# Ledger of designs, part 299: VH-VL binders against o60147

Target 1, 175 residues: o60147
Amino acid sequence: MLEKNKYLYIFRHIQTNQVLLSQGNVLKKTALFQLPYPLQKPVAPNGMRPAKLRKDHWVPLLKVEFPNESMFQSVFMQLLNYRKYRSVQPLTSDLLKLPIPVRRRKIMRQEVPNTIADLADILNKEKFPENSVRLQLSDKSDSEYADWPPSVQIDSEEIKLSRGFREKTTVDEAR
Short names: E, the ipSAE of ESMFold2; O, the ipSAE of OpenDDE; V2, 0.75 times the mean of E and O plus 0.25 times the DockQ between their complexes.

## First folded at step 15 (VH-VL)

Design kb20 (framework fv_dargistotug; at its last look DockQ between E and O 0.60; V2 from the best seeds 0.00; counts 0 for: pae E 5.5 > 2)
Fold by ESMFold2-Fast, scan of step 15:
Structure kb20 (fold): chain C 175 residues (1-175), chain A 120 residues (1-120), chain B 106 residues (1-106)
Amino acid sequence: as target 1 above (175 residues)
Amino acid sequence: QVQLVQSGSELKKPGASVKVSCKASGYTFRSYGMNWVRQAPGQGLEWMGWINTYTGEPTYAQGFTGRFVFSLDTSVSTAYLQISSLKAEDTAVYYCARGTTYLNYGFDSWGQGTLVTVSS
Amino acid sequence: DIQLTQSPSFLSASVGDRVTITCRASQDISSYLAWYQQKPGKAPKLLIYDASTLESGVPSRFSGSGSGTEFTLTISSLQPEDFATYYCQQDYEYPTFGGGTKVEIK
């Protein structure tokens, strides 16, 4: 009876530019499995305990509002598939010549441009109505990483963290 | 070119307050956290905490709760450190530093430091 | 808090000498250790991060090694401009610094 979620939130790490996708304004610990490089330190020396999600290290990159659940689910699943595809591609020879920490830093910095480009590519391939998808960006210049279809209306404004997100920032559980 | 420029030296009496500024340029201010590090005369470095430049949320090391307040003015890319009820033991050089805390990359850019002297 | 103990606290060496500074952590910090150089009256400068990775622009005579609880900074051939105090720093948890090692050139 209740409407299913039609919002996609994308968060970026404040220092590394790594990206997390969320089906709402809350981040779950399982979102960390989207990352190829861990951002949090292991609790045990042998890494047997999983890291905690540091919600205070993540800031909104963009928010997408879809007209219905079906469009949201299609785009969200495709974006996850694009990210999986990128994770299995061979690294360029230029990146392979760099020391591992420098290589990781360079790859991480590209996650914002890559995610935005992937989102735009998916939206360009879908047949959505004109101005039916609202894209809200924390920084309007990030829209320049891609060409957007007529289905997308771009609003440049500060994305406020919801009360729920802030209230859960200090409540993390180790599993 | 990344640059962090801090306010000038301060001479204060015990019980007074001081507000140190750190103005950032050459990068996107909200994209990097800002750390505060203290160094008493002739002593070593001491991490005080950091502030999330996007959300404004501060995190303080255990010795720096209460009298110390981190804040921001994002419109001018500036971070602030305020110390209230100053004591002689607060005499130190205070540094702001751009860091990758918790990622093992260290603090890659530092302000020049602000000397705060507390004496009667 | 994780405690870092540096040794020696002071050393005097000649130009061309190999200098080694040790940093010991009170618990396993994996490779989450950085080294800084601080010259008198100046802010610290990052030399090494992730225990052994040289920061861009830092001369190759500086190297770091170690993991877990024992770490070393080595200067293979000391130069006059290397007069400084050196600090180790962990960021495995809330950051802490070692007590520093002052290097004076004879």
Scores: ipSAE 0.006, ipTM 0.483, lowest interface PAE 14.6, mean pLDDT 79
Fold by OpenDDE, look of step 15:
Structure kb20 (fold): chain C 175 residues (1-175), chain A 120 residues (1-120), chain B 106 residues (1-106)
Amino acid sequence: as target 1 above (175 residues)
Amino acid sequence: QVQLVQSGSELKKPGASVKVSCKASGYTFRSYGMNWVRQAPGQGLEWMGWINTYTGEPTYAQGFTGRFVFSLDTSVSTAYLQISSLKAEDTAVYYCARGTTYLNYGFDSWGQGTLVTVSS
Amino acid sequence: DIQLTQSPSFLSASVGDRVTITCRASQDISSYLAWYQQKPGKAPKLLIYDASTLESGVPSRFSGSGSGTEFTLTISSLQPEDFATYYCQQDYEYPTFGGGTKVEIK
């Protein structure tokens, strides 16, 4: 079985709290295409997809180390699917009562907790081996957004915040 | 063992359509993106786009919109490339290639390629 | 689109030679660069990904280095089976390939 990068990095936008998934510790430009907004080139920060990748606007939210590539791939794909699913759901009546800019901001503010909850839900369903998945958060309190399965080991050490980039770990340096 | 097996060579006339299949085995089909790469005779490799095998969402590279359609039959772990309104310049070997999530890193598994010849 | 320029386009070498192929990107692509080997009539084979990580099953004589805009594929000691065309490929943006480098027998 092939083993490639098994590290998931999740970044958040410092202003909008939008979320991007990354297989590497440096955001790619194509990561912007993950944003579930219908407009192809809307301008941030009005709750739209940024036209360009500004690495300095994104900070690491969490890092996940999976046991192997296959598990990583499965979870990543499912995360994308969950996000897409939410984007196509009808808006609640409460949201519809709000002005569009306010509505967009409110939706975006939920992306971080929703993504964390999605990750936990996916991992709960996957039933990976106990303590086989290592989770490191930039803010440990963010772990409270979800109930984590026994497969997840939450690191006590918080990840360092670095805009658009995360420092290489010893594992990364070995590659 | 990861395997991608493509359909056989095709000879078509201009204006016709062709559908190339790529059957995957040896791994979880839905966990890896499927890419399509074109190689004209004696030329280099050209990325055509990819399809999200989990959601079915295709993404086409510039120059491969309109006449090119990516599709899936997940029940048989098969990806398809359909080319309509074939032109002579479409003559090439077409490869399916397994990628990682969302266009990350290299294509680690390739089909054997399907030669599509468009000739009057 | 990101352009990848390979150098040289053609390379003549002998068995046992150290071979170096360069790939230059039009912009910073970090380490999101892969190398492939292709033999006539065959599909490309992944050799290196993430600029320097050797794909499973690939001989250790192959190595990759570089980051940002400059990348290098090195074959420490060329073997008879290594005569082929090599391609670099980036995926920082939508994937693009280099023009290829054909390694021929001197």
Scores: ipSAE 0.536, ipTM 0.838, lowest interface PAE 1.3, mean pLDDT 89
Fold by ESMFold2, look of step 15:
Structure kb20 (fold): chain C 175 residues (1-175), chain A 120 residues (1-120), chain B 106 residues (1-106)
Amino acid sequence: as target 1 above (175 residues)
Amino acid sequence: QVQLVQSGSELKKPGASVKVSCKASGYTFRSYGMNWVRQAPGQGLEWMGWINTYTGEPTYAQGFTGRFVFSLDTSVSTAYLQISSLKAEDTAVYYCARGTTYLNYGFDSWGQGTLVTVSS
Amino acid sequence: DIQLTQSPSFLSASVGDRVTITCRASQDISSYLAWYQQKPGKAPKLLIYDASTLESGVPSRFSGSGSGTEFTLTISSLQPEDFATYYCQQDYEYPTFGGGTKVEIK
């Protein structure tokens, strides 16, 4: 029988380090709706959504293979919830003292480590079998942003970077 | 076995309200988005929007931002569509369908449909 | 929004015929297209997602192809149970459906 896709792809923006979650290695336009609306108020925290998807501006950050599609779906929805939770939290007084452009950049710079930490937190709370979740990174040092549970096997090979229209590159596709 | 079971047909007068239910079973309700799709008699399919079943946040298609309200009761794995100020043009079969807008699995499970008839 | 144009709108065919239905998108939607079958009085049934991936339990005579702006659904040998209306649907943006293709007996 054919099985549904069970891969999570996480992309980062080459300039801003913003993060997008994806089922496939080619982003769909609705992925941009994961980002907040453009900032229009001097005191609003986020306004970073590009008007159009520039596929060549988004590169792989990491790839996760889950044991099955149901587990992928659960983790994906929980990651979206973590991002929404962070987006509604009050800004710290230190951030509020910064000029809007500087504050915006500092918040964006945290998206990579925050997303990796959130992923690990979800996986630590789930009861997945040992070595059942394969994690592959573009930069293996990024694994240091989190403590990974026994369910996670970190691939020894890094993802080779590519530009848009990436199908499957040189990475091994574990089941 | 994934199932979506909708409430029965409704006959309403113009100006009334209706609430269609869609009870899910056979899967983790909060892991999959829920969509509403309308089909007027003899017409094609029209996406009305979806609700994120984890956060409860609805998204409405253009033309459905007024009298149409999506809601959830996650304790009983049920999604709801409420239509207020019913008009004759609201006569249609309303489907719930499982799917998440950030994913490309399509709508892989559908309710049986609920016919709402608005007639004087 | 993204408009999907199905061709033909109506198709008359005999059992055993090879049937091809085309869906054209108003802009590049990569592979984010699904195909549905709807029989009278029934809910739509997912046949194909991600342009070419066959949904579990769907007969192998159904196949999908295409990317970008042009997509096809093919039924290699039409069976009596295949007389239905077929819809394409994109989810590159918020979903839209094609206008449908009704496949009737000749």
Scores: ipSAE 0.190, ipTM 0.685, lowest interface PAE 5.5, mean pLDDT 84
ESMFold2 (binder alone), look of step 15: mean pLDDT 93; pTM 0.953

Design kb21 (framework fv_dargistotug)
Fold by ESMFold2-Fast, scan of step 15:
Structure kb21 (fold): chain C 175 residues (1-175), chain A 120 residues (1-120), chain B 106 residues (1-106)
Amino acid sequence: as target 1 above (175 residues)
Amino acid sequence: QVQLVQSGSELKKPGASVKVSCKASGYTFRSYGMNWVRQAPGQGLEWMGWINTYTGEPTYAQGFTGRFVFSLDTSVSTAYLQISSLKAEDTAVYYCARGTTYLTYGFDSWGQGTLVTVSS
Amino acid sequence: DIQLTQSPSFLSASVGDRVTITCRASQDISSYLAWYQQKPGKAPKLLIYDASTLESGVPSRFSGSGSGTEFTLTISSLQPEDFATYYCQQDYEYPTFGGGTKVEIK
């Protein structure tokens, strides 16, 4: 039995490397409001509607398990704040010298390293019990983007991209 | 203890304006989005939109653009709904309800509602 | 926009009865469905979120099930305080509510 409010599900876009944070193992269309560069033009007059959500274009990056809902809530909100903070920072002079499409691709590609670094920074500043936070990654090498505190335990099993955040079924086991 | 307390009922003439307040307490105001939900007499619940309490950015459902304005005063943890050029069809109970800025697990806390009556 | 259709719109029941209310979505919303109870003159109260997760403080006689497009709210043994109007609500996209089901005393 999963306690949904204890898990943070992090997705990445297969083409752009942009990141979405989710409280659930399936993305909502409104999660697209997190993106600084919309994937599709908004449709609603006088307001922003979520861009079209292509579920097959978003794959698991990281699953974080917290010991309780309070810790999950704190870390989730701080990660949203870090994303907002990054979106309003001035661009470096080297980025400003690049053509706009090249600059955007470079910025988007950095979202995975940045999100992992931000998560580690938050966890290093919080005083959580040893081995109380569990990380499961799709690619364990992504853990090398940061130095993790003693509160973090990295799962030896990677998330299988073909399965997403789903549990194994008898069908999956037969394959 | 999470509480949302709304301003009192309003009786208005067509063409007037009304401003409804929703004062939050018992939680970090900027960590949860604020939603507005309308219920006309004898009708069901209708989501009007939400305001991102961290950024101050409102999002309106399609039927609620133009005459409806969501705003905040973060110094007193209060959200506001303003309706301009009131029409008879605006007669309804207006609720504020707490949700997350990007994701909701349903609306877990509601104001008591503000009845706005528009009649000549 | 996602449409939610509730059935029945009205039902009469006695204390102790098992009550089932259904909610159908116009498209797959996974498990992103909540159920609310509203008593006359009062604000709605969240009962269930994520289709089947009971909100803290809600009696265990309430349960939710379903995923995708078909969902149910069940009250296993109706109590006097359960006579109310019930609404389903999705937040997979911009939030929308079902039309409501009024549960009245026989």
Scores: ipSAE 0.034, ipTM 0.640, lowest interface PAE 6.8, mean pLDDT 83

Design kb22 (framework fv_dargistotug; at its last look DockQ between E and O 0.30; V2 from the best seeds 0.00; counts 0 for: pae E 7.4 > 2)
Fold by ESMFold2, look of step 15:
Structure kb22 (fold): chain C 175 residues (1-175), chain A 120 residues (1-120), chain B 106 residues (1-106)
Amino acid sequence: as target 1 above (175 residues)
Amino acid sequence: QVQLVQSGSELKKPGASVKVSCKASGYTFRSYGMNWVRQAPGQGLEWMGWINTYTGEPTYAQGFTGRFVFSLDTSVSTAYLQISSLKAEDTAVYYCARGTTYLSFGFDSWGQGTLVTVSS
Amino acid sequence: DIQLTQSPSFLSASVGDRVTITCRASQDISSYLAWYQQKPGKAPKLLIYDASTLESGVPSRFSGSGSGTEFTLTISSLQPEDFATYYCQQDYEYPTFGGGTKVEIK
C-alpha cells in the first residue's frame, strides 16, 4: 500500500512550460534528461534542456492516482515513449520557417497540451474500471486539452502550488 | 530477452588507446540510455557517465571528461567507450549497463564486462 | 556529489541467517536507491530499485526499506548463492555507488 508506487507526478517549468514526468513527488536531478533535443537541423545550440534542476522553477502540473502499480507502470512507460517518439521526429516545414527563438518557444509551449492529450489518449485505450483513476490538476482548465474516459475522476480540488506535491495537513500545523 | 554483449579483454601499453563495444539486443535500443561503469581490480563500482541513445549526447561523470569518449552506432544497436592515452590507473573492468524502463531507475541489464589491462 | 556509506564493509554469516546491510546517503535522496549483488568475475545484478521494489526474478527473501538518508537491504534466510558483494546506488542525481558489503561464509 504505502510502499507501492501508484502515483504519477507531472511538473511544469514556470517559464518555458516544458514538462517532466516523475514517479515520486520530488524530482530527480537527472529528470532533465527527459527533455528532447532537436534532430539533425537543431533549433539552437542549447537552451531546450536547462543545465541544472532548479526546484523553484518546476511546479506541479498534475497528479494521477492509479488503482495499482502495474497500471501506473504501463501508463508511465507509454508517456515516456510518446515523448521519445516526438523528440526524434524531424522538424516540420512550418517550424523551420520560424526564427530560431520563436521556434524554440513554440516547441516548448506544446509540451503541456501534448502531455495532457497523450495521457488522455493512453487512458482512453486502457481497460481501466470506471472512476478508478483519480486526476488532480493545478489548474482545472488544463483538463480542456483532452477528452477524458469514464475511468477518470477529476478531483474538484486543485493542487496547492506553494507546497508542491508534498502535502501537509492544516491539522498537523495547528497542533 | 535483453542482452548486452561486450568486446573481449584487452592488454595495452601506456599511451595506447582502446575501444570497448557493447552490442544490445532484445529491446528498442534508442528507448534506453547506456551507462558505463568502471571497476578497478578488488575495488568498488564507479559510474563513468551515460550516453543518450536517441540523440547521441554523452554525459560524463566528474573525472571522466578528458580521455574518455562515449559513442554509438544505432544501425547495429552498439555503444562504444574509447579511452585514449591509457595509464596504468585505467586498468579495470568496464561495464555497459542499461537503465530501467523508466529511463532513470536502477541498471537492470549489464554487459559481461571488458577487462582492460594497462602494463608496460 | 552524493556520498553513500555502506555498513558493514564485511560480514560473516551462515546459511539460514538473517542479514541486514545499511546504506546512508549524505543528503536526502527520497526513495531513489537501488541495491545490487555482485559475485567475483561477474557483472552486478539489480535486486531492488526505488528503495523497496523487488526486481523481476529476484527471490522474495530479499527486501529493501528506507527513505531520505537511511536505507537497508535484508536477506531473510541466507542461501549458499547469496554469498557475494552488495552495493547500494542512488540515482536521485548522477549515480554514485556505496563502497560495498562483502558477505562471506562463516
Scores: ipSAE 0.022, ipTM 0.585, lowest interface PAE 7.4, mean pLDDT 82
Fold by ESMFold2-Fast, scan of step 15:
Structure kb22 (fold): chain C 175 residues (1-175), chain A 120 residues (1-120), chain B 106 residues (1-106)
Amino acid sequence: as target 1 above (175 residues)
Amino acid sequence: QVQLVQSGSELKKPGASVKVSCKASGYTFRSYGMNWVRQAPGQGLEWMGWINTYTGEPTYAQGFTGRFVFSLDTSVSTAYLQISSLKAEDTAVYYCARGTTYLSFGFDSWGQGTLVTVSS
Amino acid sequence: DIQLTQSPSFLSASVGDRVTITCRASQDISSYLAWYQQKPGKAPKLLIYDASTLESGVPSRFSGSGSGTEFTLTISSLQPEDFATYYCQQDYEYPTFGGGTKVEIK
């Protein structure tokens, strides 16, 4: 009998650097409800439905393998909490003097370092067994955004996506 | 072992309110989301929404905005469903079910259900 | 709102029969489908999640298959305790359930 999902995939938007959490290597449309700044119009005009998902605009940031499904769900729930906490923090005076579009782009660009730092913080406060959590990064330099606990093994293996995930486009990632 | 125990059946008049409880045990309450599912007499299952037990943030299906409120008391591992301004069409069995929505794991543990009957 | 259509809505079967229930989604939901069993007066019980993964403790006579828009629940050799109503459910979008399939004794 197969075990329940114990993998967390984190994707980043190639233009805005916003982050999506996913349980598998296929992004679902409902993941867009995680975003505080919607990127696309809703599919159903009268519904509370997620905006259309453009898979070619999202690339894998990292993959985490947990020892079991309960640990995966605990960390996933805590990451959602951290994202909500960050969305309600007061803006610095330096950010407040910027035009709204510039301010939003600056905030969104911090989403990758913030998410990595939050993940590491959660893993540091949890007392998982040594070398029990496997972390794979698309760009291993992103591991430098945080200090990792002894429970984490960092691997350099390529993150494999399902056949339904589109190849990354050549559009400007900094936009 | 995971167990969800709901409050007893309720008989209410139209316009009243009701608060159904769902007490969890046998697992870490904040690690799994809690869902509410309704079943009218002789009808199928209808998802009402879920609450993130870590953040306390509820999400309601569109048919269940307004009169329906999801809440938590994390200190006693209990989720609540409150229905205000009860109508006859609210007559149903209400279930709580453990599961983090959007993860494809299904709802793997269910309360026994609370029958709410609304009649004059 | 993603609609799930189950067929048949009702079937009569005998112990030992192979039973097949289908669930069709109004759009591609990948593998985000679960199957439940509900007996009269009882809460539903999860049988299968992620389209084909058997829940712990569920007998191996139950199996699920499919992806995208067409899904199937199969009971390879029906037992007396399997007479119940079966529901499919997706959580690709806001969760929705199929209309149910009632399996009754002949």
Scores: ipSAE 0.006, ipTM 0.512, lowest interface PAE 13.3, mean pLDDT 80
Fold by OpenDDE, look of step 15:
Structure kb22 (fold): chain C 175 residues (1-175), chain A 120 residues (1-120), chain B 106 residues (1-106)
Amino acid sequence: as target 1 above (175 residues)
Amino acid sequence: QVQLVQSGSELKKPGASVKVSCKASGYTFRSYGMNWVRQAPGQGLEWMGWINTYTGEPTYAQGFTGRFVFSLDTSVSTAYLQISSLKAEDTAVYYCARGTTYLSFGFDSWGQGTLVTVSS
Amino acid sequence: DIQLTQSPSFLSASVGDRVTITCRASQDISSYLAWYQQKPGKAPKLLIYDASTLESGVPSRFSGSGSGTEFTLTISSLQPEDFATYYCQQDYEYPTFGGGTKVEIK
């Protein structure tokens, strides 16, 4: 049986470092709704969720190839859950001591490493077959944000980016 | 195999409430969102919204807020659509359909539909 | 909301005919378009997703093409079981459906 697309793309905002999940290499507008409003609002909530999708503001952070659709779907949903969970957690006392602009920047800066850590955590728990998951990063150094299970094979080649946040690969271009 | 089985047809009076169930099987329930689609008699398909089966978060399309409530019972892999204060215009077949709104695989699995008739 | 306009609304054809249905989006939706088949009294059936990817189990006579704002569903050789109503659906934004195309027997 033909499997559906088993590729997960994670995009980051070039300015805010916010993170979006995508099945395709072109973001959907609905992807913006992945961005939760924090329980404690350091600034206006609208500042954390762009009203419009500016494609040119998003670039691929990483690409994950799963063995099959079901694994992809499972990990995708779990990632969403992790994000939501973080968004409803109270801000730490250390964060609350910071001026609002500084606090906002600090929170946003954590999105990328947190997402990568989440992915690694989920994959560690899933116990997928060894080397069954292929991880490709736009910046290989980002892999250092987490310990990866044996199921993950980190690609030595970085993601090639193009304008409009498309990856420059024959495989992705054919889709 | 993937199956979505919905509850049976409903006949209700205006002002009443109805709760349609959609039981999923053959796959991991929490791995796929659940959508609700309405189809009035002789009309096209209308997306009502979806519920994240993992987080429980519902999203309602415009026009389906207030009287429409999506809910889950994950212990039995079942999604529910509740419509309160029923109106004649709510007469339609209601479908549950598997799919996650953030993905684009289409709605690959559908319930058989539940006819809800609202009549005095 | 993104509007999808299907054409034609009704199509009469014979078995063996090549059938083409068009779906036009009010804005660029990339390839985030699906096609469904619905028979009377039945739930819709997914045929194509991502504009051109054939759903598993769907006959190869069905094909989808297009990107951006113009999409087509093609049935290379219409079979008796293909007489039905077909819908396009986008999910670039929150899902919306086209008005449908009823393929009838000539």
Scores: ipSAE 0.832, ipTM 0.918, lowest interface PAE 0.6, mean pLDDT 91
ESMFold2 (binder alone), look of step 15: mean pLDDT 92; pTM 0.946

Design kb23 (framework fv_dargistotug)
Fold by ESMFold2-Fast, scan of step 15:
Structure kb23 (fold): chain C 175 residues (1-175), chain A 120 residues (1-120), chain B 106 residues (1-106)
Amino acid sequence: as target 1 above (175 residues)
Amino acid sequence: QVQLVQSGSELKKPGASVKVSCKASGYTFRSYGMNWVRQAPGQGLEWMGWINTYTGEPTYAQGFTGRFVFSLDTSVSTAYLQISSLKAEDTAVYYCARGTTYLSWGFDSWGQGTLVTVSS
Amino acid sequence: DIQLTQSPSFLSASVGDRVTITCRASQDISSYLAWYQQKPGKAPKLLIYDASTLESGVPSRFSGSGSGTEFTLTISSLQPEDFATYYCQQDYEYPTFGGGTKVEIK
């Protein structure tokens, strides 16, 4: 049978800590639509997405290997739903006291711990077999943002990027 | 805890080269950018540029292209600043500093500084 | 480059005084400003980032305010250990530092 994708890559912006989810080890321009706030300054009043992707500013945060395509799809869709849910929640009173640019930066800073916590929450709710999910972290200390279920084995090996990660454009990006 | 330890002071002749090291400990080296900041005697602070510790890509501020090279040895969590064709005006304390830009988190950890003196 | 102008360049004060240092940017930098303390022969120490957020371990007598082009560092009650040079720094574009403000004992 044809192999289906069972890998989830999560990237972080090295300066802002904003997070991008990818179904492969290549970042496409369309991934920028996941971001609620512009990457470049000044922040546009209408929350416009950045015009271009600077791959040199994005680094791997983590990589997850699932035992099969169905588990990958389930977890990936749930992560997207968690991110969407977070975007519509009322802001805390502490955040509302801050000027808009300061508030946005505080929200951006929390994307890494929030994404890791969300991933762990999803994996704890799904009762996958012991040691069936392989988690690789660029910074192993990031595993401390959550409690992990027995289904997860944490790896300290370097996350390998594809050739495409550093290429100017793919055919898909040009379109 | 986070520590950045720099190499010792250097006394050089004009035209010589110098390589300053900055060894990081207490955190994951590749997770934070490394910045270089210069301070001439009795003067203020001047940002020289940064290096992406994950990719190895340097970015230089205007005025620090050509003679200045940022590099890494990730196996020993060390960043390097090399200055070639030294001039008297390069006399300064050179600092490495950990930080991220665009968030205004500031440079939260600094090396102790390396004095480079260029004189005949 | 974005230029930062600090005033005053030097200041003489007594223990217990309220000290105010101003940093003016040549263009709107929102709140992308940090403040540092540097003692003679030592590396700078981060005091405040994001214009007004106090760095962990920094005494509460230090505070930052402002946005856009006008920023202020305030020391509410100057202590003996606070005699130092203070620098503002922006990271809205390539980082630049202000010229520094030397706070000397009266």
Scores: ipSAE 0.006, ipTM 0.495, lowest interface PAE 13.7, mean pLDDT 80

